# VH-VL binders against p0dw94: the designs that were tried, part 9

Target 1, 243 residues: p0dw94
Amino acid sequence: PAGTPAGAGASAGIGSDTGSNASEDSDMFPTIVFGDTVIERKEYVAALKAQHGAARLYFRQTYGVDPAEDGWDKAHDGEVPCRWLASRAIDELRRRHAAYLIGVDLGQVADDSYASIVARMEAVNSGNAELKSDGGIVYGRTGFDIDSYLSYELSALKNAYTGDESNPGMSLSDDEVRRYYDEHDWTKDGVDGKTPLDEVRGNVKAQMRSERYDELVSQRAEAIDVTDLPWDALYRFTAGRLG

## First folded at step 1 (VH-VL)

Design t7 (framework fv_traxivitug)
Fold by ESMFold2-Fast, scan of step 1:
Structure t7 (fold): chain C 243 residues (1-243), chain A 124 residues (1-124), chain B 107 residues (1-107)
Amino acid sequence: as target 1 above (243 residues)
Amino acid sequence: QVQLVESGGTLVQPGGSLRLSCAASGFTFSSYWMTWVRQAPGKGLEWVANIKQDGSEKYYVDSVRGRFTISRDNAKNSLFLQMNSLRPEDTAVYFCARESPYYDILTGYHFDYWGQGTLVTVSS
Amino acid sequence: QSVLTQPPSVSVAPGKTARITCGGDNIGSKSVHWYQQKPGQAPILVVYDDSDRPSGIPERFSGSNSGNTATLTISRVEAGDEADYYCQVWDSSSDYVFGGGTKVTVL
């Protein structure tokens, strides 16, 4: 039931419906390993999609150019858009793998591999297919693609971590909650004045736990060493994917 | 041409009940998920509830769960929202919207056509 | 409890470019959709699946989505583009989530 990964090329943030020669040559995508986990080509391409808009925004704000129009390989004050994007895609993969590794520590998932994520997605989709019409017509909000499943599962991992006060960082003192509330704007649009803490205490705690979790993910991600990655080969692959 | 027309909005007292209707035309109503989205005066959009093509699945935002019931009558091309135990914070324009007909496993869930809305005011 | 953050307002001169951001945790992995709402009117879909446009929506409207920020870009802004703009995603834990909206004023 899982479709052909032709959509992975389009979803890579290449900005067109046209295929890429680089996606058909496995020798062009270098071997990338995070710890003991091999990063798959389609996983990297999905990370390019996730960071594509940020790259365009960064170069528009910083240099007044759109790489999608001006070219992904043109340097601007020493910064090359496709190289910047490749770096951000690797950072996205580091954050994703960090979140899954935290899940491994809690016994929620067995590993952080893309293949395991895809297998779980396919199992969920297979179960959901029993509830979907067999008419061959597209029906509403059912099934997952890989992007929506990653979003779902990453949220589930985060919720499981932040929902357990015994996890590091998740126990909040009343003083910590009060300080956080004082340091941020808790107002309602169209309502004058700050909303009292006792009316938003649950929201304040949830936001604090969310931010602490994000910080733990960031710290874990930074622990994934990328100094020895085959950056030149990755840059060539990335430039090829962008046109 | 796709058309969605809401009706039933009026002034009701807190704790009261009201039923909203949405009349659909210009498409095969029974082939689409349908949704209600509300907007409080001067505020943003908030999803309220949606319902599967055959009515077998229904989802609600937490603040209305147990108080509101979404339903549909495919023979009459009509969508309904039964609202019970109404609160002042339920005051809003209620929009009927159609979920994209071309959602598949590669696309996101979104609303391609919206009705004009019907105003519900909950006040003593 | 998922939140999408939009700036409350954006001012732009006619003929210039307006950019409206939608911030969310790992939003680049989601499909982002954008709606335009003019005063007293129903919302209309202007961009879906990050960057696709419905039939009838001018090419001046474009979108992007990556990392933690999605952006709606309106080039060569016209007075008729003055409206509130909302981003929206679907999340399995929160279902449909809308941003708070951005009021675009064409000065």
Scores: ipSAE 0.000, ipTM 0.392, lowest interface PAE 15.4, mean pLDDT 82

Design t8 (framework fv_traxivitug)
Fold by ESMFold2-Fast, scan of step 1:
Structure t8 (fold): chain C 243 residues (1-243), chain A 121 residues (1-121), chain B 107 residues (1-107)
Amino acid sequence: as target 1 above (243 residues)
Amino acid sequence: QVQLVESGGTLVQPGGSLRLSCAASGFTFSSYWMTWVRQAPGKGLEWVANIKQDGSEKYYVDSVRGRFTISRDNAKNSLFLQMNSLRPEDTAVYFCARAGIVGATKYFDYWGQGTLVTVSS
Amino acid sequence: QSVLTQPPSVSVAPGKTARITCGGDNIGSKSVHWYQQKPGQAPILVVYDDSDRPSGIPERFSGSNSGNTATLTISRVEAGDEADYYCQVWDSSSDYVFGGGTKVTVL
């Protein structure tokens, strides 16, 4: 279903560019705006890559077809894989922007633009590179890519929101905590039976706040109107990227 | 195409709690052991926890036993790591991985891109 | 937990053979698995169960394991093989152990 951006193994075909005029015309990225924020071509393409595997899985499980082999523009019971993928990518962008807009409302970030996110990532990477150049000989990771940075920053926004009980939805009564605890399983490795509430109270509260935050993000994402998007042009662009 | 997508990593103060999630697709999730592996900044890979297909068996590296809890929801193709009593040394990129079995040993054949957890004041 | 010893770095010229060692007491009695990790990327399994290759991994990658030393061998090295490489074992104490990693530089 939902899936956060991070992923692995994007299709090589989606990232390819050609220099022909015909290719440029067929690949024209439409103007997409969420409120006052313009969605960049590279932001949308990254969301396509992130959702590519989900699209292939959906069509294999539902219709017994792999769009990568059968074609991204072939309809199956009214569903076209490249259009399904485009819709999923837009939904992912709605959730990302919704989370950043909640952060804007609370003064946590200045805006929800992709350029601002990239700039912050590059600043963090530059700082990390200075630290790593003074460190040991072997390094496993040298910095953030955009997917890992988005995951990191979205989680930071969520934790800042849920960590302040004055924020809407974040104040929990003892009765609400006890009810949630009773409705879910709380076990510990090597210990039979349910862990007493007093030992997991922090976990219970954190999970409740996490779920309430996710619901707020979903509600805010639904408020981002996508009815007036240039869907036909976006579908043509998406089909052109998939070949 | 096997895909694993981690989320939940963020900045947390020492003593705090955090829940990581991993969304799986492209394979029968309920048929595989699943694993969390972490990597501290500038350091190597460290196994954290394993969970059996049905959730009946869970194993942890000594340094996190009693503080971390691995769990899964096969209906939602999701893996979780609940982290409590976090320490600065828990700072790392946390990877979700699928485990293959040969004899009594396991290898990790597909990995997510990881999610960064920073434990600092 | 058991310690696996890898050299911190290995330098190799293009087209030559790189050998990355993984040292451990009686490691030859265990199954050794090898992972490749490029900067900013997730690890990729390149060899499992001492010498088996996953589908899609070139034949240039091979493994061996005997006595106290397991070895990952990369023949006809290419620039794209530049990465960190990790060995990994399991023992009967439920201890999953990774080596410290080896940075392979292609000159």
Scores: ipSAE 0.006, ipTM 0.426, lowest interface PAE 12.7, mean pLDDT 81

Design t9 (framework fv_traxivitug)
Fold by ESMFold2-Fast, scan of step 1:
Structure t9 (fold): chain C 243 residues (1-243), chain A 125 residues (1-125), chain B 107 residues (1-107)
Amino acid sequence: as target 1 above (243 residues)
Amino acid sequence: QVQLVESGGTLVQPGGSLRLSCAASGFTFSSYWMTWVRQAPGKGLEWVANIKQDGSEKYYVDSVRGRFTISRDNAKNSLFLQMNSLRPEDTAVYFCARDFGYSGYDKYYYGMDVWGQGTLVTVSS
Amino acid sequence: QSVLTQPPSVSVAPGKTARITCGGDNIGSKSVHWYQQKPGQAPILVVYDDSDRPSGIPERFSGSNSGNTATLTISRVEAGDEADYYCQVWDSSSDYVFGGGTKVTVL
């Protein structure tokens, strides 16, 4: 016989919650809501796994310990690795949902739910498969997984926002561009002195728009209220997944 | 077009210091993790350091930790590697690379999709 | 201990298929990327996430990853495919682990 399932995904120390197996009462995934959007268990677990390596690196560089060996629930100068990891996972989800909500404001996507992202990915994959079966040529990516699709879609949302000067923050006056240029050192490798604005105007504008978009995403992410999240239950669930 | 251009590589004596620069163009630099990868003459690729989009997280291979510092200036689309206490074994071509990694998923997809041409650092007396 | 094992060299005739393996414990659970490097040049990404190709990489390049072995396959090999090839994973300790490299010689 097969025994108990291995951990969901590839992370060391992640608990064995796979397939149709339900969480036990003590490690049950709590209800997490961002505005009107329910965060699915699998979306949170994916964010947790993404930050797993970052947590190990952070504690190794900061305290000289590896939580995977020393324990995920052992405090180090007031910081508990599993709680640090849970907090980082939630912050990453806030940032991602903020970016999608900006896309909702532009009418580019209907909502910020994980299920909607998966549905769009599957539609794209089905379209690519049909084109390939009909003898069409699709160079490069013929099938997305959710990670590559998210990267693709987030980049598309950012490009759509920053490429339209009618969007808030994206209209740049000549005076604003000159001030930004003056406040920063624009040089070319191997050339003395500052590169004239007319040679780098496109780069200056692109960088300003990129920074303004990133700030808008950060502000929108901060607007996602997490003070009333069931943090204790989330910490217990997270510790259960790592032990 | 998307491009990364390294500079600063030169001959340095053991114990010396050197700063490498990488100029990025053609993409939104502030949206990507950035990485330094090196290659000693006749040897394979070795990761050196990486830095998060906003500079808040920095990671290093054990052999350079405490000696090298990675940093970035998003306003200038520039990445830097400050190298101190250089050793002969640090002799290598140093590549600047864009990391296509992302968060919120079961797998770890960190890897490099755009590379600069490299800059040669020689540590010798 | 993460170690990726590649054969040091592979020889292949033009028009035939080259297969480059990358061995590692439970590598099938990880995302494997492949880089091509020609003498004096920077590496270029030829396969990412086990089997996907970046835009501009010909369909002759393909990848697979299962169990303890990932494989880069180059079909209908051309003289211009002669290069060093490296596999790479990101370990859970957040270390970029590269294979030792495989020199593909087209003769």
Scores: ipSAE 0.000, ipTM 0.397, lowest interface PAE 14.8, mean pLDDT 81

Design u1 (framework fv_utomilumab)
Fold by ESMFold2-Fast, scan of step 1:
Structure u1 (fold): chain C 243 residues (1-243), chain A 120 residues (1-120), chain B 108 residues (1-108)
Amino acid sequence: as target 1 above (243 residues)
Amino acid sequence: EVQLVQSGAEVKKPGESLRISCKGSGYSFTSYWISWVRQMPGKGLEWMGKIYPGDSYTNYSPSFQGQVTISADKSISTAYLQWSSLKASDTAMYYCARHGRYSSGYFDYWGQGTLVTVSS
Amino acid sequence: SYELTQPPSVSVSPGQTASITCSGDKLGDKYAHWYQQKPGQSPVLVIYQDSKRPSGIPERFSGSNSGNTATLTISGTQAMDEADYYCQAWDSSTSYYVFGGGTKLTVL
């Protein structure tokens, strides 16, 4: 088996952060709540880092500008890069929390909080260190960082959901499978015509369940109301973090 | 991590019934096809049939249709191959094998095999 | 019914390249897969979808498939590669999986 990838931890925030003073930063970061769950500053900042490249790509493709060079607070046809990035980060957090809430419904995790995710990551990392120390075999060179752990755990939640046909949306009729197969391209390179359904039935069902799960996550994420978020304060915080 | 563990060797007489098993672990059992493959002593591999455990849908090779029954119990992640009346010509090693999930019909993991000997 | 034909045996010296062929009508229009079987052991997938290697399979193993013939190539052949090799494809005319007859690779 391959080892589990993990980072050593970031030395900088978004771009070049010259230092963090938690007390001063806490005065600027607004209270963000998804249902009953408070979004931590560090969770939001991690989401900004994850979406940073997407923001630069979007503004380069759409307006021919690089926000990292032209300024994150400069408007382009009504769109301000730091506000676009903040919105994208909030959407990513909605999707993540939606996936965890589905896991809560199934008894897979107790809650959708970032603190609980971090605690589970630290427990896994500690278990791996103890196993190594006691002469056990641990695949990989380093433990999880939060980004690699989120990818691991979100994949595990999805696999657990889609692997149980008793879960809503996961029971597929033969007619549904045939219809999906007929509506999509199931071909082999260089072969004229579709690969017969009987050869790819498992692949077809897996793809259908994957798409249905992604749709359930999207629907659950849309149910997280962000209308009353303190957007102005969040925009100010985000602009400050970007320089 | 992914494992297919098969039941032990069997010695039977012609006319007897038999069911052998293949237990999957380390993966989502209901998301992958399981095939049964026969190998007669000193001969090559022959595909017998397959089952999708998620809905118990089966396909058989024409040579084995009506000669064997393939089934699965997804609650215990186990697939079965069954004969109602064994013949001496059924003497062979029987493998279960998992199909790839996003593939065009290859077998990525194999059980250790179950040797079935049928003699008078 | 559809048939895949392999040579019954191939012999190479250690370090030489072994080529095992699998022939079938318009096989290049299908996927070919390859399995290694050592005496007393289960088959092991070594090449899938014509040319892809599973994790853990040495880079010495490669595959190709065009026209009527798929080929498994083992470069720098080692004693540990001595085994029976089977090609396999799905047959649309019969709706079942077809194996070749197998090739015994001898490293002498």
Scores: ipSAE 0.000, ipTM 0.396, lowest interface PAE 21.5, mean pLDDT 83

Design u10 (framework fv_utomilumab)
Fold by ESMFold2-Fast, scan of step 1:
Structure u10 (fold): chain C 243 residues (1-243), chain A 125 residues (1-125), chain B 108 residues (1-108)
Amino acid sequence: as target 1 above (243 residues)
Amino acid sequence: EVQLVQSGAEVKKPGESLRISCKGSGYSFTSYWISWVRQMPGKGLEWMGKIYPGDSYTNYSPSFQGQVTISADKSISTAYLQWSSLKASDTAMYYCARQDLGYSSSRYYYYMDVWGQGTLVTVSS
Amino acid sequence: SYELTQPPSVSVSPGQTASITCSGDKLGDKYAHWYQQKPGQSPVLVIYQDSKRPSGIPERFSGSNSGNTATLTISGTQAMDEADYYCQAWDSSTSYYVFGGGTKLTVL
């Protein structure tokens, strides 16, 4: 069962998922669940599109082959390009969902579903369009696409977490800050030697909080069990999207 | 207007020495780093090293340490890239670029905001 | 050594949105910068500090950076946008500047 993308032509990749009917989509894409959240076909396809170039480059650099020419199903030293791509897409989705779940724990968002993210994006876009037509003040970016909205919202979630010292990992002692400063190269172009801690203390603290947040996201992502995902069906779907 | 002007194209033989130049204008030359970037024909950008003209402090990429010398003469706002003995593999376009250090509440960052027009160096027998 | 990975090519039709990715370990913890290079010309900074545009760069250019991936987005892509695009980050552990391998954008 290798699905055929709706509207696929000779030059078609995995970029577009429009034009497929609901029955075809439900028959081909397997049910993928992170906890109690269903991963939508559109969300997975977007992740594949984002990782597509990385997969081509990896196989070119590692094996001297281009999966787009050689075939996405052909194994190279035990690695199959469509499976490598599928795994990378799932890992990216685990990190994204982990960040949103941390936001759920803090009351920042109601859930980690793609539909909820899209709905918020559309509400922001609609509000900004109405505000602009009325000559009002526009807040944030207008005309978000899903990629730019995800970047915006993920950044907002991270800033909300790291900006609150009461959150786990975000309270920094002077000793911890000094130790981190001592262990890293805090230098400035055009200035000999290390920049004094007092001049970069805010930057040191911000970097420490950023790293601790990313570690928390990584740990939460690892807690999303992907062992029992329908990998064979997902691989077949992925191969079908790539031709 | 801030600009970097590089010396003209060079055609050399293997074993010859060469020095190319990058002259800054429209800004405080001693307050910014100058980076050198190589681009071999049909290939991507490779960072070679940089110099701070205010005190002539240099940093080199490990791939270029010992292969080239970067220097600057702050009295004439000019940075230099020099080879003592050219190889055919040195055939490339060489760019100089101004870089600045940014500070944010999060982290340090460095980027190249102004680029020279490039100097084409051809080394052939 | 720290590495940045870009797709070697991306093709779009005029007026479509082009997305060019740049992947590196925890790249979202660093700032990604983007350069445009047309044949026979010097690189031009088009995005710095993940999402900021220098003066003179059209609003159709935007950027984002999260997790392991930075993205340069060109909305309403025009023929004049056809070029090679390079991402760049600074690796604090080595104090070296790392460029991605470059992406050739074709507008056809």
Scores: ipSAE 0.000, ipTM 0.376, lowest interface PAE 16.2, mean pLDDT 80

Design u11 (framework fv_utomilumab)
Fold by ESMFold2-Fast, scan of step 1:
Structure u11 (fold): chain C 243 residues (1-243), chain A 121 residues (1-121), chain B 108 residues (1-108)
Amino acid sequence: as target 1 above (243 residues)
Amino acid sequence: EVQLVQSGAEVKKPGESLRISCKGSGYSFTSYWISWVRQMPGKGLEWMGKIYPGDSYTNYSPSFQGQVTISADKSISTAYLQWSSLKASDTAMYYCARLPKTTVTYWFDPWGQGTLVTVSS
Amino acid sequence: SYELTQPPSVSVSPGQTASITCSGDKLGDKYAHWYQQKPGQSPVLVIYQDSKRPSGIPERFSGSNSGNTATLTISGTQAMDEADYYCQAWDSSTSYYVFGGGTKLTVL
C-alpha cells in the first residue's frame, strides 16, 4: 500500500489509505478492563454522552461556567471538566456492568460485555424487521438504538431480580412495609394527599425492593477496581472527543 | 352514548392554512378536557396539547407550542386544531380524545376516529 | 424529558400468554394506562390506572405496575388481539402525556 504510485489524474494520497485513517481513534483509546471484560471505545463514548449533561450542570452550578462554551479542558479550582466527565462515565459503566453481573449470577444473561448487549439488540431488531417484511401497515417503534435497548434490558434485569422473593433482600414482612409507608410520602404523581396503604401496598413493596436492588448494584459496582486504569490516556482521549 | 366525531381527510399544499374539528356528543362538552394526539405514518402516538372548553384554557406540548393552535366553540360542542402554514412534515393522522373527570390521573377515552392530513407539493 | 420504553414486537401462538413491558424511571410511582390500536383504527383504552379494565374489555387482559416496569398481560391470546399496544403515563413535572413507542403483537 505504501508503495502504490500516484497517477496523473488519480491521487494515491494518504487520504486513500483507509486502514491508517480508520485506526487512529483505536490507537488513542486505552485498553480498559473491568475484571475479565474489555470496555469498547464505543461503549465508553456512549457513557460520555449519558453523563455529558450532568457535567455541564455541575460546572454551571459550581463555577458559573458552561464547558461546552468555555472549553472542556479549562481548569476551575483544580477541576477539569473533561476529566470530571471521564470519571462520571467510568462510574456509569461500573453501574451498568454491576447490574449485568447480577444478571449473570441469576442466569439471566451470559456475560456483561457490550458486544453481547449489541448482539441481543441487533437480534431483536432483525426479528422485528423480518416481521415487518411480512407486509401490511406497521405501527410502533421499528427498532432499538443502544440507549433505549440498555434502558429496556437494565429494567428487565432489575425486575427479574426484584420480582423473585427468594432473592436476597426481596422478602418483605408486613411490619417492614407498614414502617416504610409511615416514614415516606405516599402520593401518586399529580395527586395530593397521602394514599392509604392498601391502595399502594404494591408500590411500597416495589420501592423497597428497588432501593435494596440499587444498593446491591452499588456494592457490586464498588467491587470493580478502577485504580489501575490508564487514566492519563483516558483523559487525553476524552479531551480529544470533546474538542 | 359518549362519542367524538372528527372532520374528514384533508389534502393540502405546503404553506396553506388548515383547521380540523372534533365534535363531542353525549356528554357535557364544557366539563371535560379534549386532547389532540398526532401519529405520523409508521410512527407512534405523540400528545400535542389539550383544551378545557369551559374556559378555553389550553396546555401544549413544547414540541407543538407555537406550531398549532387549539381552540373550541361551545355553541356547537366542537374543538379545533389549526395550522397557519402547513409543512410536509405535518403529514399525519390526528386524533382527538377526551380526558376523564378525575383528581387521580389522566387517560384517554373515548378517541375520535382520526383525521388524515396529507401535505405534499 | 420523561421516557417510556417498550419492545418493538412480541410474537405468540394462539392460546398462549403475551406479556408486553413498558419501562420508565420509577413508573410504579405513576399510573400506567394501555391502548390497543388495530391497523387503520383509532386507539382503544384496554387498561387504565395500572390494572383496571374498561367496560367491554375481556378479562384475559390484565395489567401490573411496580418499580420501573408496567406490564400488559394477555392470557389465551386470540388472533383478534393482534395490534399495536401503547403504554402511557402522565408526568406532573412537565404536565405532559407520555406514550411508549408501541409494541406490535403478532399472533401466529
Scores: ipSAE 0.015, ipTM 0.469, lowest interface PAE 7.3, mean pLDDT 82

Design u2 (framework fv_utomilumab)
Fold by ESMFold2-Fast, scan of step 1:
Structure u2 (fold): chain C 243 residues (1-243), chain A 122 residues (1-122), chain B 108 residues (1-108)
Amino acid sequence: as target 1 above (243 residues)
Amino acid sequence: EVQLVQSGAEVKKPGESLRISCKGSGYSFTSYWISWVRQMPGKGLEWMGKIYPGDSYTNYSPSFQGQVTISADKSISTAYLQWSSLKASDTAMYYCARLKYYDSSGYYFDYWGQGTLVTVSS
Amino acid sequence: SYELTQPPSVSVSPGQTASITCSGDKLGDKYAHWYQQKPGQSPVLVIYQDSKRPSGIPERFSGSNSGNTATLTISGTQAMDEADYYCQAWDSSTSYYVFGGGTKLTVL
């Protein structure tokens, strides 16, 4: 830029500091890598939006404050809302990538990258637009946004896994089903009393498989190490997004 | 065997009244609820309300309460959906559907009429 | 008010498995039902009470319902399965019948 001394571009980064960023919340998104997959700025921001409500609820229930009113940078018993939200966003991304990696193992998707997810979403949206242009009828929501597409595709990956009883954890014995049924409440909305197993056996099996899949995703997510992430830079970026 | 046959397409102007019909056959008409479901062009299904023809008890969706009247004549196994004053926004396909309650395990629509297209324009 | 959310579209190649989801708060505590609607036709019940098939519906259609999500699964998907699919549940607190927004299934 015009304000940069001659030759400063050759020494970019030398003596760099974050002092101005700490006060202005005008921070750059740091480099974040899960295994060999780079986490894009857009992906992290989407995860922040997904966890935003949970952060407000947590601080309201725990400390009686709303970070949106009180400030995202105010500490409460050692917990800072913007840092709590950043941690939850990273946890959301670990779980999401874990689910996609399980899909990779089953040949359902090629990789766990955000760019690939966005590309598939745009292909579906383009197909809907083409159908409309040719006089076709599109029902339901008009196009996917990234949040609705993620919800759809994550559910599809889960259903593909849980629908194949040859997958680990998905084969259920009659004894396991009966035990699970006996240990849980089985009622239907508007019906008094516990619904007999023979009427809800499919639902019992689906719930067991769902829980086992969620546990596998959680275990896979824990394998994504986040201790060495640039947390301070991520916290500053996150605070800047929440003004 | 079980059939729901609806009246033919209607073309009306705003402010006009209209009544469309749904005739059941092949079952005990007074023993099942009949629901009306709207589908606007290019849109999804919306439940409007239902009637139990045995005693003419009705139940409406809040969006349609006061906008339409559902009735039935059990002597001819026919349910009706009526507007006192049509609006352009009433342009839609209207389905009647039989509501089945099976062993206290919830309600679903097991048979559907062919639909009545209502067009309201100036 | 109780709401059911479906993706607007799902695409598969012939012979692949299609999964259409329907999400609602604690939907697994309710019964989910599924309807198929082809262009110019009335809806047809394809799955009732989460997983049961009416007479005449092919075995390649199946359903499940757990937690917040019900799923319609079509194995070995055929061109003739191309249609709009709607989920539906009954909410006892309102006595209302709630439909999802519908999903267009496209085959290749």
Scores: ipSAE 0.012, ipTM 0.444, lowest interface PAE 9.2, mean pLDDT 82

